VHH binders against Protein HEAT-INDUCED TAS1 TARGET 1 (HTT1). Designs and how they scored, part 7

Target 1, 277 residues: Protein HEAT-INDUCED TAS1 TARGET 1 (HTT1), of Arabidopsis thaliana (Mouse-ear cress) (q8lfw5)
Amino acid sequence: MESLLECFAITDGKCHPDCLKANNEQEDYDACQSAALVAVSLISSARVIFKIDSKYTEYSPQYLVDNVGKEEVEGEMDQPSCQYTVGNLLSYLVENVWTKKEVRQREMDQQRREFTVKDCFEFAFKKGLPRNGHWAHVGCIFPVPPFACQIPRVPMKGEVIEAANVSEALKLGMQQPAAARLHLFSPEFDLVGEGIYDGPSGNETRYVGLRDVLMVEAEKIKGETVFTVQICYKKKTSFVKVSTRSMILPLNGDDESQVTEPACLLVDFCIPRFSIN

## First folded at step 1 (VHH)

Design s08 (framework vhh_7sr4_2)
Fold by ESMFold2-Fast, scan of step 1:
Structure s08 (fold): chain B 277 residues (1-277), chain A 122 residues (1-122)
Amino acid sequence: as target 1 above (277 residues)
Amino acid sequence: EVKLVESGGGLVQPGGSLRLSCAASGFTVSSNYMGWYRQTPGKQRDLVADISSGGSTKYGDSVKGRFTISRDNTKNTVYLQMNSLKPEDTAVYYCAKGYESRFYSPTSFDYWGQGTQVTVSS
């Protein structure tokens, strides 16, 4: 039965070999994968900081990738009793192990969905999250198997708190790291090293796009607030100091996407605020 | 590209001293929460000492007053000075990198060194 039992590796939090190979061949995480990775890092950090978890606990970013934006997961936060038949399992295996049609449907389904770190936090508070070992790579190639409903989810109670500006973001970060998105410009970002990333500096500048980051430190340098962010870019994790100085950003070209009013390199600040007893 | 290279372990008699070093590359130790953990056979890894970017230190109760964590920002290296070693200090010692925040105190580490064996025996 050729990989039949390896499809059941989902129950052990192991990815199907074909899914792992496809993921490992990517040079960078896509926007949804990046949002999910940042979200679970911040959730895990908040839960240990506020003593909800007794130790740092890894939650599944793949659960977010597979489920955020899908209405079929809109049920109760606590998982109900789940039943499946041998016939349902066999149908799943026949349709998804031996047909290229289901692989194509999964690819089209993935392209349809876009979500942010904020969406991930809202989803986690509504649906809970499984531990990483219980849901490593479900949905990479196949639709969620019938027994996936038996995988336990940790319920999470809280809300997303947003900040509209740097001053509010500083307040969010006082007790936990915060999420943000960073405007990347090349080659300036690649050349920052241990200096301060100040954004675009000239006509040779190309806008790369937004990247999800964790804000982990703040300091004042000559009266300006500077955030240190943890960023995963091309599957490499680094720490970068970012200026919060307002500036006009040339997005997607000078004449088509220039912001008419000063903007910050860091935007979309938020945290998962857990309800504590 | 984050890499932690540990050195300085070995065999020492009770009451002796050792200095462990953790050479970091791919990031700066001055901007990160750095720590030393140890693991004895059959047990989980326990905190020995940690240091924040701001220089605040924390020690496990069994090593307070005997061990000192420090860093050299120029060499991008973290040290653990171990004095008055006891047989119960025998363990594999791991250097770990976490993230740093002036308004956040993490308890998690995202990268670990390979470990260095410390054996305290007569």
Scores: ipSAE 0.000, ipTM 0.194, lowest interface PAE 10.8, mean pLDDT 73

Design s09 (framework vhh_7sr4_2)
Fold by ESMFold2-Fast, scan of step 1:
Structure s09 (fold): chain B 277 residues (1-277), chain A 121 residues (1-121)
Amino acid sequence: as target 1 above (277 residues)
Amino acid sequence: EVKLVESGGGLVQPGGSLRLSCAASGLTFSSYAMGWYRQTPGKQRDLVADITTGGSTKYGDSVKGRFTISRDNTKNTVYLQMNSLKPEDTAVYYCARDQTYGWKSYAMDYWGQGTQVTVSS
């Protein structure tokens, strides 16, 4: 079954991560996919750090992409029975896939709902998450799989803790990695290498946008707080040191507070805090 | 007062595995970053792996994909799982504590006595 579902996902190409439309031609960036990947990484890390899982366990980022922001899906997925079973797959494909190609395309376009890492954490604590092997490509056939009600979800109990500033973020990061978003400027970010990314430095600077990151390390360098973040940028996963110095950011658009007041390169700090016995 | 005690070293054939343990005492273990370093005779000590208070890890280029660092704050112990061992991995392995509470400064102030790992046929 998994092989058949994956085959249709590959053939259709519309909802596989590699087939998502690029938001940035050079990067092939998708904000929702990025948020989901960061969220499951941090959930997996927290669960092993606090001994909830015995080893690093991969949860499904695709489940978050397919379901975050869809309130009514919970009712159907929590049902003890499904309208379609695995044995009724052909009926499902005829009714919902092969003859509904245009309808599915419209629904896929509507699935470009914006959500954040925080939204992903709140969803996971409310609904639980399946392991990656149980929900890899099933959403690519249809938003609501025919046997979604039978897919096992791991219950998750906890809350999202946010930090308003760097000092509060340090407290969050002391026991587990934390989420944040990073303001990227080109070419400075591309040239940082093993150095410290300190934002825009010249007239040739272009604002790329915000990117979700995992804060994995904090240190003081020459009296200033520096975070090491894990980031996926231009299809490469890397670790980058980021300055927490406040500065005026030349952002594209009409956000006057970002233009006129010093701001940090890292914003939107949060962690998934699990309930422990 | 702070003491780091390594164990698990020994002689192993190429392609084999070893798990090193470092038991810490006299400190608030969960509040310090920990690392494993190695040294061969006549060479400088180099980073094998480190782990922050939050569980984030970093590896030396020569060991990425083969070694895994982990910590157990309940047991005050840091581990190094070494797989696919090569003759080039032969060295004295040292456990170390970062000098800074709740922070990683890349400066270690307490070191274990070292444990010998020898990879040979």
Scores: ipSAE 0.000, ipTM 0.156, lowest interface PAE 14.2, mean pLDDT 73

Design s10 (framework vhh_7sr4_2)
Fold by ESMFold2-Fast, scan of step 1:
Structure s10 (fold): chain B 277 residues (1-277), chain A 120 residues (1-120)
Amino acid sequence: as target 1 above (277 residues)
Amino acid sequence: EVKLVESGGGLVQPGGSLRLSCAASGFTFSSYAMGWYRQTPGKQRDLVADIYSGGTTKYGDSVKGRFTISRDNTKNTVYLQMNSLKPEDTAVYYCTTGRYSPFGEYYDYWGQGTQVTVSS
């Protein structure tokens, strides 16, 4: 499709820098970081496709990791009284970057909540997002600085649109890339290559879990729809064709025998739908 | 206007080979998936092989290892190479392609079909 082929180029390679440093034998998976990276890629793509941004603009996934799910009371962040000064910046760097290396990550982890791509979209539409260059955090190694409330944010106007099934997801994905989550099975997913990922194929299959993906292309021949998804898995960003056929998924071993209806490998479809100016 | 024209069908003995061709026109061929489906009397159309725009292929269980689908984007043609043919491969073979509208509606296009008969 013309629009989806254009989106393919725009969404290419927006995996977090830490993903590029891992070996291909081990995965250091972080669900919140994954959701934030997918959300930012889709927001950036939608904003350029619908000409809200004049060019592809990188927004901060770390801002989502640091802030989604941490607001306790409505209005508490409307006008915080925090101040940015050179002294406050230096104090932050001394205490958190130069001297407190081991304690830093534990303090951040204590404040983290589980969140989804949908939660990221809702947060962006409510609070806006800073451009990537305006948020100093890299990965999850830095705590939120006390002057963070001064960081400029781009306002976002829109809503999250969800799809309950493949047919509805196709309608969402025709004009922009869409988010979904993919059920991964080993070794089938590792062995896909140029083929179509078709889920568990028999003996020796192990369920790996759900992974956030961007759906960038759909192709159909009479009997089957196939989605091309962008995924970061085992520190590698790749494009994989995924079957939409319904099947019984062995998500926790013997429990698959309790499932009464087949499921799709792709679930939780949604897009950020921006309001026109 | 999408047009699909099949050729290459005929009578062949068991164990023989046959190559089907489908010439496509009226659309940007390289951007769309193409497929071969077959129909025997009293049955619905069944998947033989699909080939997607990027070259990824999918085969029906009964033809895996015997048939090969390929495409030539320069000639706007999709091919089906059929080897080790069996009597149960006797059917009318159809070339197809499909599209989604911007609103998610599916439209499919079919050729006229070509008869393949496998018998001694």
Scores: ipSAE 0.011, ipTM 0.414, lowest interface PAE 9.2, mean pLDDT 74

Design v01 (framework vhh_vobarilizumab_d1)
Fold by ESMFold2-Fast, scan of step 1:
Structure v01 (fold): chain B 277 residues (1-277), chain A 120 residues (1-120)
Amino acid sequence: as target 1 above (277 residues)
Amino acid sequence: EVQLVESGGGLVQPGGSLRLSCAASGFTFSSYAMAWYRQAPGKGRELVAGITSGGSTSYADSVKGRFTISRDNAKNTLYLQMNSLRPEDTAVYYCAKGSYDWRSPYFDYWGQGTLVTVSS
């Protein structure tokens, strides 16, 4: 253990990104981790498509998980961990690393924020992103490491562009893949295979929830616009064709959030639009 | 190649003092943070004190105000001055080489240790 990732990995590896992905529970789904993974994939794709990066560069989704949604206070350092200097680094190591204290779930939960892919893009454009190798496992043992201000971040210049409907989403997807969220219904989604996912069939359908997806292709099938999306569901990454037909969605679980108006299975379309020279 | 040799341990009465020394070789001593750890019978290892290459010090709450860590880069030697010793300070004390570099926040190349017994 001489690399940054190995030095800061926890004993059981439970907070290691690879170990988190290896969890076999259905409850492995983490909305914030999902949003961060989709966001870095789209950022990497956009940056190589527009020749900002000379090659596909992997950025840290863990950095987004650890930092998106944190409040900024005037008079504080840009990164709270920058309060630690070489002179007090040993104090940090004593308190958090050398004593090998267990990571407390309650303390980690205090750092939790609900955020979307859009929030991730906005954060990246404001703060930049470290490359995956510089942050991948650091946040797993601490909410924010004391040397975070010293970890190099790649500056990101751009803005988030949203689409309100399918027609606008088609325009977003012309030059780069776009983000969206997909309404999943079981068993219909599990049974799609190479067909077109068309939402609830009306027979004993259970609403699973929203999942972040990458829109990678659009085509017309029988006069209807169909998007091909990349999705990670039940630990498997797959490509699924999704209908853009408007329908009344039976979203069971909240009386006041009942969907009474026709809606698309795909919602919340957005892209990271990078500024180029 | 790297060696750490601790000395200065012994039997001392409560309230007494001891000075531990650690002779380092096989690496550029002045470039690394150094630390003292201890392990009491039936207990886990505890960091006692650390010192950076620049001389900044840090102490465990249990020893603050009683122990002083220092270094002599010309002699490649680390010291721990222990005052107002208590029975709970009884342990084997280990010298450890580490780094203030964020890539290496742990300590490696532990010495053989020196026994400190505080008892009447």
Scores: ipSAE 0.000, ipTM 0.116, lowest interface PAE 21.2, mean pLDDT 71

Design v02 (framework vhh_vobarilizumab_d1)
Fold by ESMFold2-Fast, scan of step 1:
Structure v02 (fold): chain B 277 residues (1-277), chain A 120 residues (1-120)
Amino acid sequence: as target 1 above (277 residues)
Amino acid sequence: EVQLVESGGGLVQPGGSLRLSCAASGSTFSSYAMAWYRQAPGKGRELVAGISSGGSTSYADSVKGRFTISRDNAKNTLYLQMNSLRPEDTAVYYCARGTYEWKGTNYDYWGQGTLVTVSS
């Protein structure tokens, strides 16, 4: 492992515990929170690598959880309404504090749509992101206080670059870590240790699902390209070497009808490419 | 350099059987998933059957119950047993494996194909 890999660690954020539960036990896995955590880690890494930020800066994954997908559901592309006034604050206090009305956790009152790391990058480039310390707990509280619209966001200029295959992904990853999703199979993934994760052995294998990862290194082992990925799985962040060989992926255990074509264990490669002045 | 060589194609009557073989060169065969694809004139390539390095198999709905894919890692050979053949099974059949090269280009390792004609 290189010292720089620690700079690319997936952030745990500073959110209320009930609002941030991605990347722990299988029962607690939340795909949207996982995607948001990977996205902010890659944005922070790219921004320091290309000297846009002078030091590693933590951006808010909770801001992405609270806002990505919601605008699509509403069909509105307008900027978040900043209608903070003294009157709006007084209304909030009367209805939610002074009348002893409870302020509840957002996840109990809000249904989130599924979104990907790519969606997070696109949203960040369109709307910017607040620093983690500025948003950490605000979005978790329902109803959101009216002063939330005054929280500063850092503008982001750039675009999302996708790779369709391993060779394109290798080119994307040469100057910055990249996002991907990894097909997890049990017990093979649990037993990989310091070896190379090679997917299902076919016998007594269970498909766990896709997990968002950061690709941090590529090397050639015995003539094959191997990516080192950072993944948070079962409450632990680890680095795992993953084979890039093409394989047939049975998605429903023994259901052969789900196989469509040979695929890589790593899919959905993308990076945030910042515009450099 | 990896080579895949198909054999066993030919002319067969409807309801007949054929067994296709794909001989692979090199020591990498056992580490890869393998597949059979087919392409009829004027149509795109269609996945027929796949087999993982561990032996798990999958089939297109059109061939389930009629075709069987298998592999012999000791002989570096992939097989497709085709039973109850129909005129619509007429196609060039291709053996395939993995697609990556270090130089940042993808190469599909495909055989040259073997023609299967189902006709009276």
Scores: ipSAE 0.000, ipTM 0.119, lowest interface PAE 16.7, mean pLDDT 71

Design v03 (framework vhh_vobarilizumab_d1)
Fold by ESMFold2-Fast, scan of step 1:
Structure v03 (fold): chain B 277 residues (1-277), chain A 121 residues (1-121)
Amino acid sequence: as target 1 above (277 residues)
Amino acid sequence: EVQLVESGGGLVQPGGSLRLSCAASGFIFSSYAMAWYRQAPGKGRELVAGITSGGRTSYADSVKGRFTISRDNAKNTLYLQMNSLRPEDTAVYYCAASPTYSWRYQEYDYWGQGTLVTVSS
């Protein structure tokens, strides 16, 4: 079991400073970048847990940011990056080094369809993923890798499995870490510490929004199912215990029923299930 | 309330086999992660094999390919099949249970009394 701990994906040391800023602060939060980071962490974890990869392998979240939700381009080999050979590499580097990738990415995000962790898993299973070292990390200054069209993608064989409720999510979490989204309320989430995050506690509560999380453990505390989630929030990666009790969530949504019906703090459960054969 | 009772230990020749059993009571066995630990004379306890409530298994490098952990939820029993035993496997083997349901960062709260396994001529 100690060997399985080596397969756990910790995102803390994987974020570029610009990427960390974009995903960890209210003013800089980017949902697509967050989804891509969570998706590759879970893919890497699943591939080691099921012995598809011999060791924890980092895949590129930037590949997902650059490609998910975009229509496939005919004649991809005719793109400018595909014209660079080893002999042309120096010309490519002169033209493309040290352009702020985060600035370019923000401009592109204004025109990009929003996507989820589930979309990332489906895309990876359809197209494969390059290793992180072969495709620029999210927030990296280098805007595109040389020979982009020739960068090998690791094939991914599998399917996305969703859970409709906490009971089904508990089953998914027993085999591998799972994706979910967490409803964050301030200041309660900031004040949870080593306790159990139990959502809004009063009238001074502000809804921050949904954040992508990795569900890494489940336990019963006083008869209640509690999930431990890994989350990157306000420039800090932490592990937080989350209540699964149904409660009234004061979401400033477009539907009146969203503020009156009991709901779970964790929603949108799914895993990447790899084919073992 | 919670009780774990190990059995099946004994003296065997190198290359022999043993099957350890752990009978559990006082909790919902099927919902608990279970593990086998061992402690050799003069050494600390080490994890030998673990199995989640969902059946996912993990093994220490020293026993991979030789030991198999399994569970029978209908009988509330945990097993460890030990093959190709070596003198280095001599230890007291403990059954452990945790209310946590994941393989990550298991903390085992309940322990049995242990069963002695001796591998020698």
Scores: ipSAE 0.000, ipTM 0.138, lowest interface PAE 12.3, mean pLDDT 72

Design v04 (framework vhh_vobarilizumab_d1)
Fold by ESMFold2-Fast, scan of step 1:
Structure v04 (fold): chain B 277 residues (1-277), chain A 120 residues (1-120)
Amino acid sequence: as target 1 above (277 residues)
Amino acid sequence: EVQLVESGGGLVQPGGSLRLSCAASGFTFSRYAMAWYRQAPGKGRELVAGIYSGGSTSYADSVKGRFTISRDNAKNTLYLQMNSLRPEDTAVYYCAKVTWYSGDYRFDYWGQGTLVTVSS
């Protein structure tokens, strides 16, 4: 399989209907869900590349969405679920019917509690990850499932390795696919096709924001390093070639939030590096 | 179909030299970064050296100054010149195209490998 990333919005039934963005929004985008998806894709890829898993194994992005960035204040986060009986479980299932207002509030809390792919890797190395089938995807922050303490988590042993620049990122990418974030500008990104995405180019340019990507390939084109990234954007998973040329980026905001010094379209390079015996 | 065929391995004494070759086919060789990995018995695969399509190189700390990676795009061939060989360099050496796929047994795109034994 050529695709390392599965977009949440592409798979029917992957998102709870009430967790979707407002009706007028074309992209069902959530930064935390995106980071979690990229993180588990890279963890699964690394584990099979380094023979830790015998085959590609899908881990739960929802576990990361539900747990990353939350502090343990009174006991372990999932510990109370161990106390559910059949009666308590049935009561829990009946009483946890969400209103659209409650779903929207959870989505707003999710947007406020921002975390990165790096945060997801660190969390996975600390806590482990359940397999995808054991922690269901909902599309927003979900209450801790009943019997969460009994859901098996696969231990993850390793560390996060970051790259400060393109040259270091190329070295990371030779061992395994790497994570990065991409500055998206419209309509340039929408119009790339088979070309090279080269960032903002005109007066109609609008900054869309950062999107998590997987870097899967690199090549030199006319003396310039070009990365091929896999991205989920507007409910579609695609491969896009991205320029690594330094440029001044006109970022969002009325307060001159433009990056003054030249920057790369791709930032925040990292990999999950597993301990190998 | 991507094919990578390694050759040049053998038995050498410590301090000796070997030159490995990798013949590539099934893709436009000149446009891709290429790498050499190695795997000793009971250990995972480790990156030894990499070379980008433009000729820039990277090396593992354990081989810097001793190994040199190079490529001949006209012959679709990758090379690894190994000097000052040590017993800990004993491994099967693999040529790799730098791309990744998941869920398929070809996710690594490595060849069958060539054995290098450094013994006293």
Scores: ipSAE 0.000, ipTM 0.338, lowest interface PAE 11.9, mean pLDDT 73

Design v05 (framework vhh_vobarilizumab_d1)
Fold by ESMFold2-Fast, scan of step 1:
Structure v05 (fold): chain B 277 residues (1-277), chain A 120 residues (1-120)
Amino acid sequence: as target 1 above (277 residues)
Amino acid sequence: EVQLVESGGGLVQPGGSLRLSCAASGRTFSSYAMAWYRQAPGKGRELVAGITSGGSTSYADSVKGRFTISRDNAKNTLYLQMNSLRPEDTAVYYCAVKYGSSWYPEFDYWGQGTLVTVSS
């Protein structure tokens, strides 16, 4: 027979038309969406690599978007008032149509709560994560379901390990993929293709910003350490080889008085280290 | 999210040949190392062959000289050419993707598998 979680999973892809339109109108994911997507990918990978999950399991990035950085109440997810029958759940889904105002309000609330991949890992270790099918996979637009207290969360036991530099990041990456942020410059990043992205190179270079990435491989090319990263940029997922060479990054346009210290294109290295016991 | 679909398995006589294919979808795999594993009834999973993103190959001692791993990055497809098959090669063969050859000892993203039977 049918269950509430089975019913919810069936409706996971059935987003309100205005929410789908708003999501499709976004040129790129925002920082919170990107952090959540990277975090769940790395959690899924670590859990299967270390045999905690028997197979690759998809966890909900939307759960992180909806909950990281919120004020919490002890036991709020365990309230009996969230109990719904299958019939009541279907009535709710049919009748509760998002308006354009509600979609916009949701987007504004997300802009007020900025968080990093590290914040996502810490939250997952504190609260656990639901599987993707149990919490809507619709970017930052779908609301917290009224039956949220019934949605099972998989416990996560571990800690966040950070690396301050490339050498430490290499050690983190020996057993699992790692998170980092990449400094993007246009047009260099758009033109890298199958080559090595080595940052700004000319007078027409514009700083685009930081993007969350997964570091998936390290190799030496002509004596230089090169990381292969998975990046989602303008909603396109690609793999890019990135130089680890230290360089002066022009993070502010046309301000020669603001010379920054030499820096790596990749920063903010961390991993979710699971307790194996 | 990642889907790997193996094909090409079947029943063959000792000394025969089979070509296995693994089609990857839902994610770009051209930058990843890939591998073939096998599991015989009542035994653990064994790494059979691996190939890096750059095309470097490695093989288990039991299959060296008989099996050839290759990839087509334009089609996101991994192949295993199996020659001079032996009864000991009877197993379910699984496709896997590895996150970088230098970083991860274990492979991730297992497929559904394809059964290879080399006589009884």
Scores: ipSAE 0.000, ipTM 0.167, lowest interface PAE 14.9, mean pLDDT 71

Design v06 (framework vhh_vobarilizumab_d1)
Fold by ESMFold2-Fast, scan of step 1:
Structure v06 (fold): chain B 277 residues (1-277), chain A 121 residues (1-121)
Amino acid sequence: as target 1 above (277 residues)
Amino acid sequence: EVQLVESGGGLVQPGGSLRLSCAASGFTFSTYAMAWYRQAPGKGRELVAGISTGGSTSYADSVKGRFTISRDNAKNTLYLQMNSLRPEDTAVYYCARDLYRGSYYSPLDYWGQGTLVTVSS
């Protein structure tokens, strides 16, 4: 009995209660959620910086989680108009109650797909993104309605620009914040404080993994390039200064058989470059 | 020239309350998302609370239910109401214009100078 937009705006209410509890109890975001969150943050930032959006506009990270890595269908953005009845909409709202088994199956399906921030940018430029509030919130299990074609997507024109090294990353990041991934080592990352995170240093060092970050500032300290990054780790958002010096990284914790060549702590630099008239 | 000036910090006993203010100038305050960050001695800066241009708020789990962020666009002022303060809340609190919302990538400092909050008996 409500308008279409009001029904779609209640996407959070379509999440199974157990999914909301699981998301709230989750100590950290998974790799896909992290990539999607970083991607929408950078898209929103770029769009307002270059005056494509008149104000900071929030786009849906869950739409990326649900759709990146799926088979691409030509002309999906140019879908024909679809018709639905109030009865069909109410049926969707009433009958899409997920069991715990169905919720777990959906979670396992989502966890099996892997994608990067770059993949998210490429998806957004090809298919556009709905605004936040028109899709499920990040971490919610949401059955895609048969009339999903009615959910408005904001078209996006641009391309992904990658940097192969620190020097290129510096140049590409001059006009907007950039994405990267950071190699995390414990306890060094937890102990960095006001200092510069420079990777593994001790016998008890454990490799945690790669985390998606936003690069917000660069400076020279004693002749070395240092990036300030914003990172969300264990759902805690903080700023950290990161060394760009090459070093040997024990990527399986202290297993030296996985250590090969000197590498940078920051990798996978990329930026969403919007087309401007 | 962007300026952010924090005030309202001080010494308070556990369980007490403080209200922080941040006066903004040099930009159109209403068009930017704003945030409060804090930095305890020897630790990095962490997000405490954020507020969007439309008034939507977000909080760190450690302060949720105790702190309230708000803004007054007519006065170009950001606020943080801190209740039920704990020793762990001891830090320098920084007002920040959101680095990712309407700012060019630049070595420009979008932070205030900070205000010290000490929670001790």
Scores: ipSAE 0.006, ipTM 0.428, lowest interface PAE 9.5, mean pLDDT 75

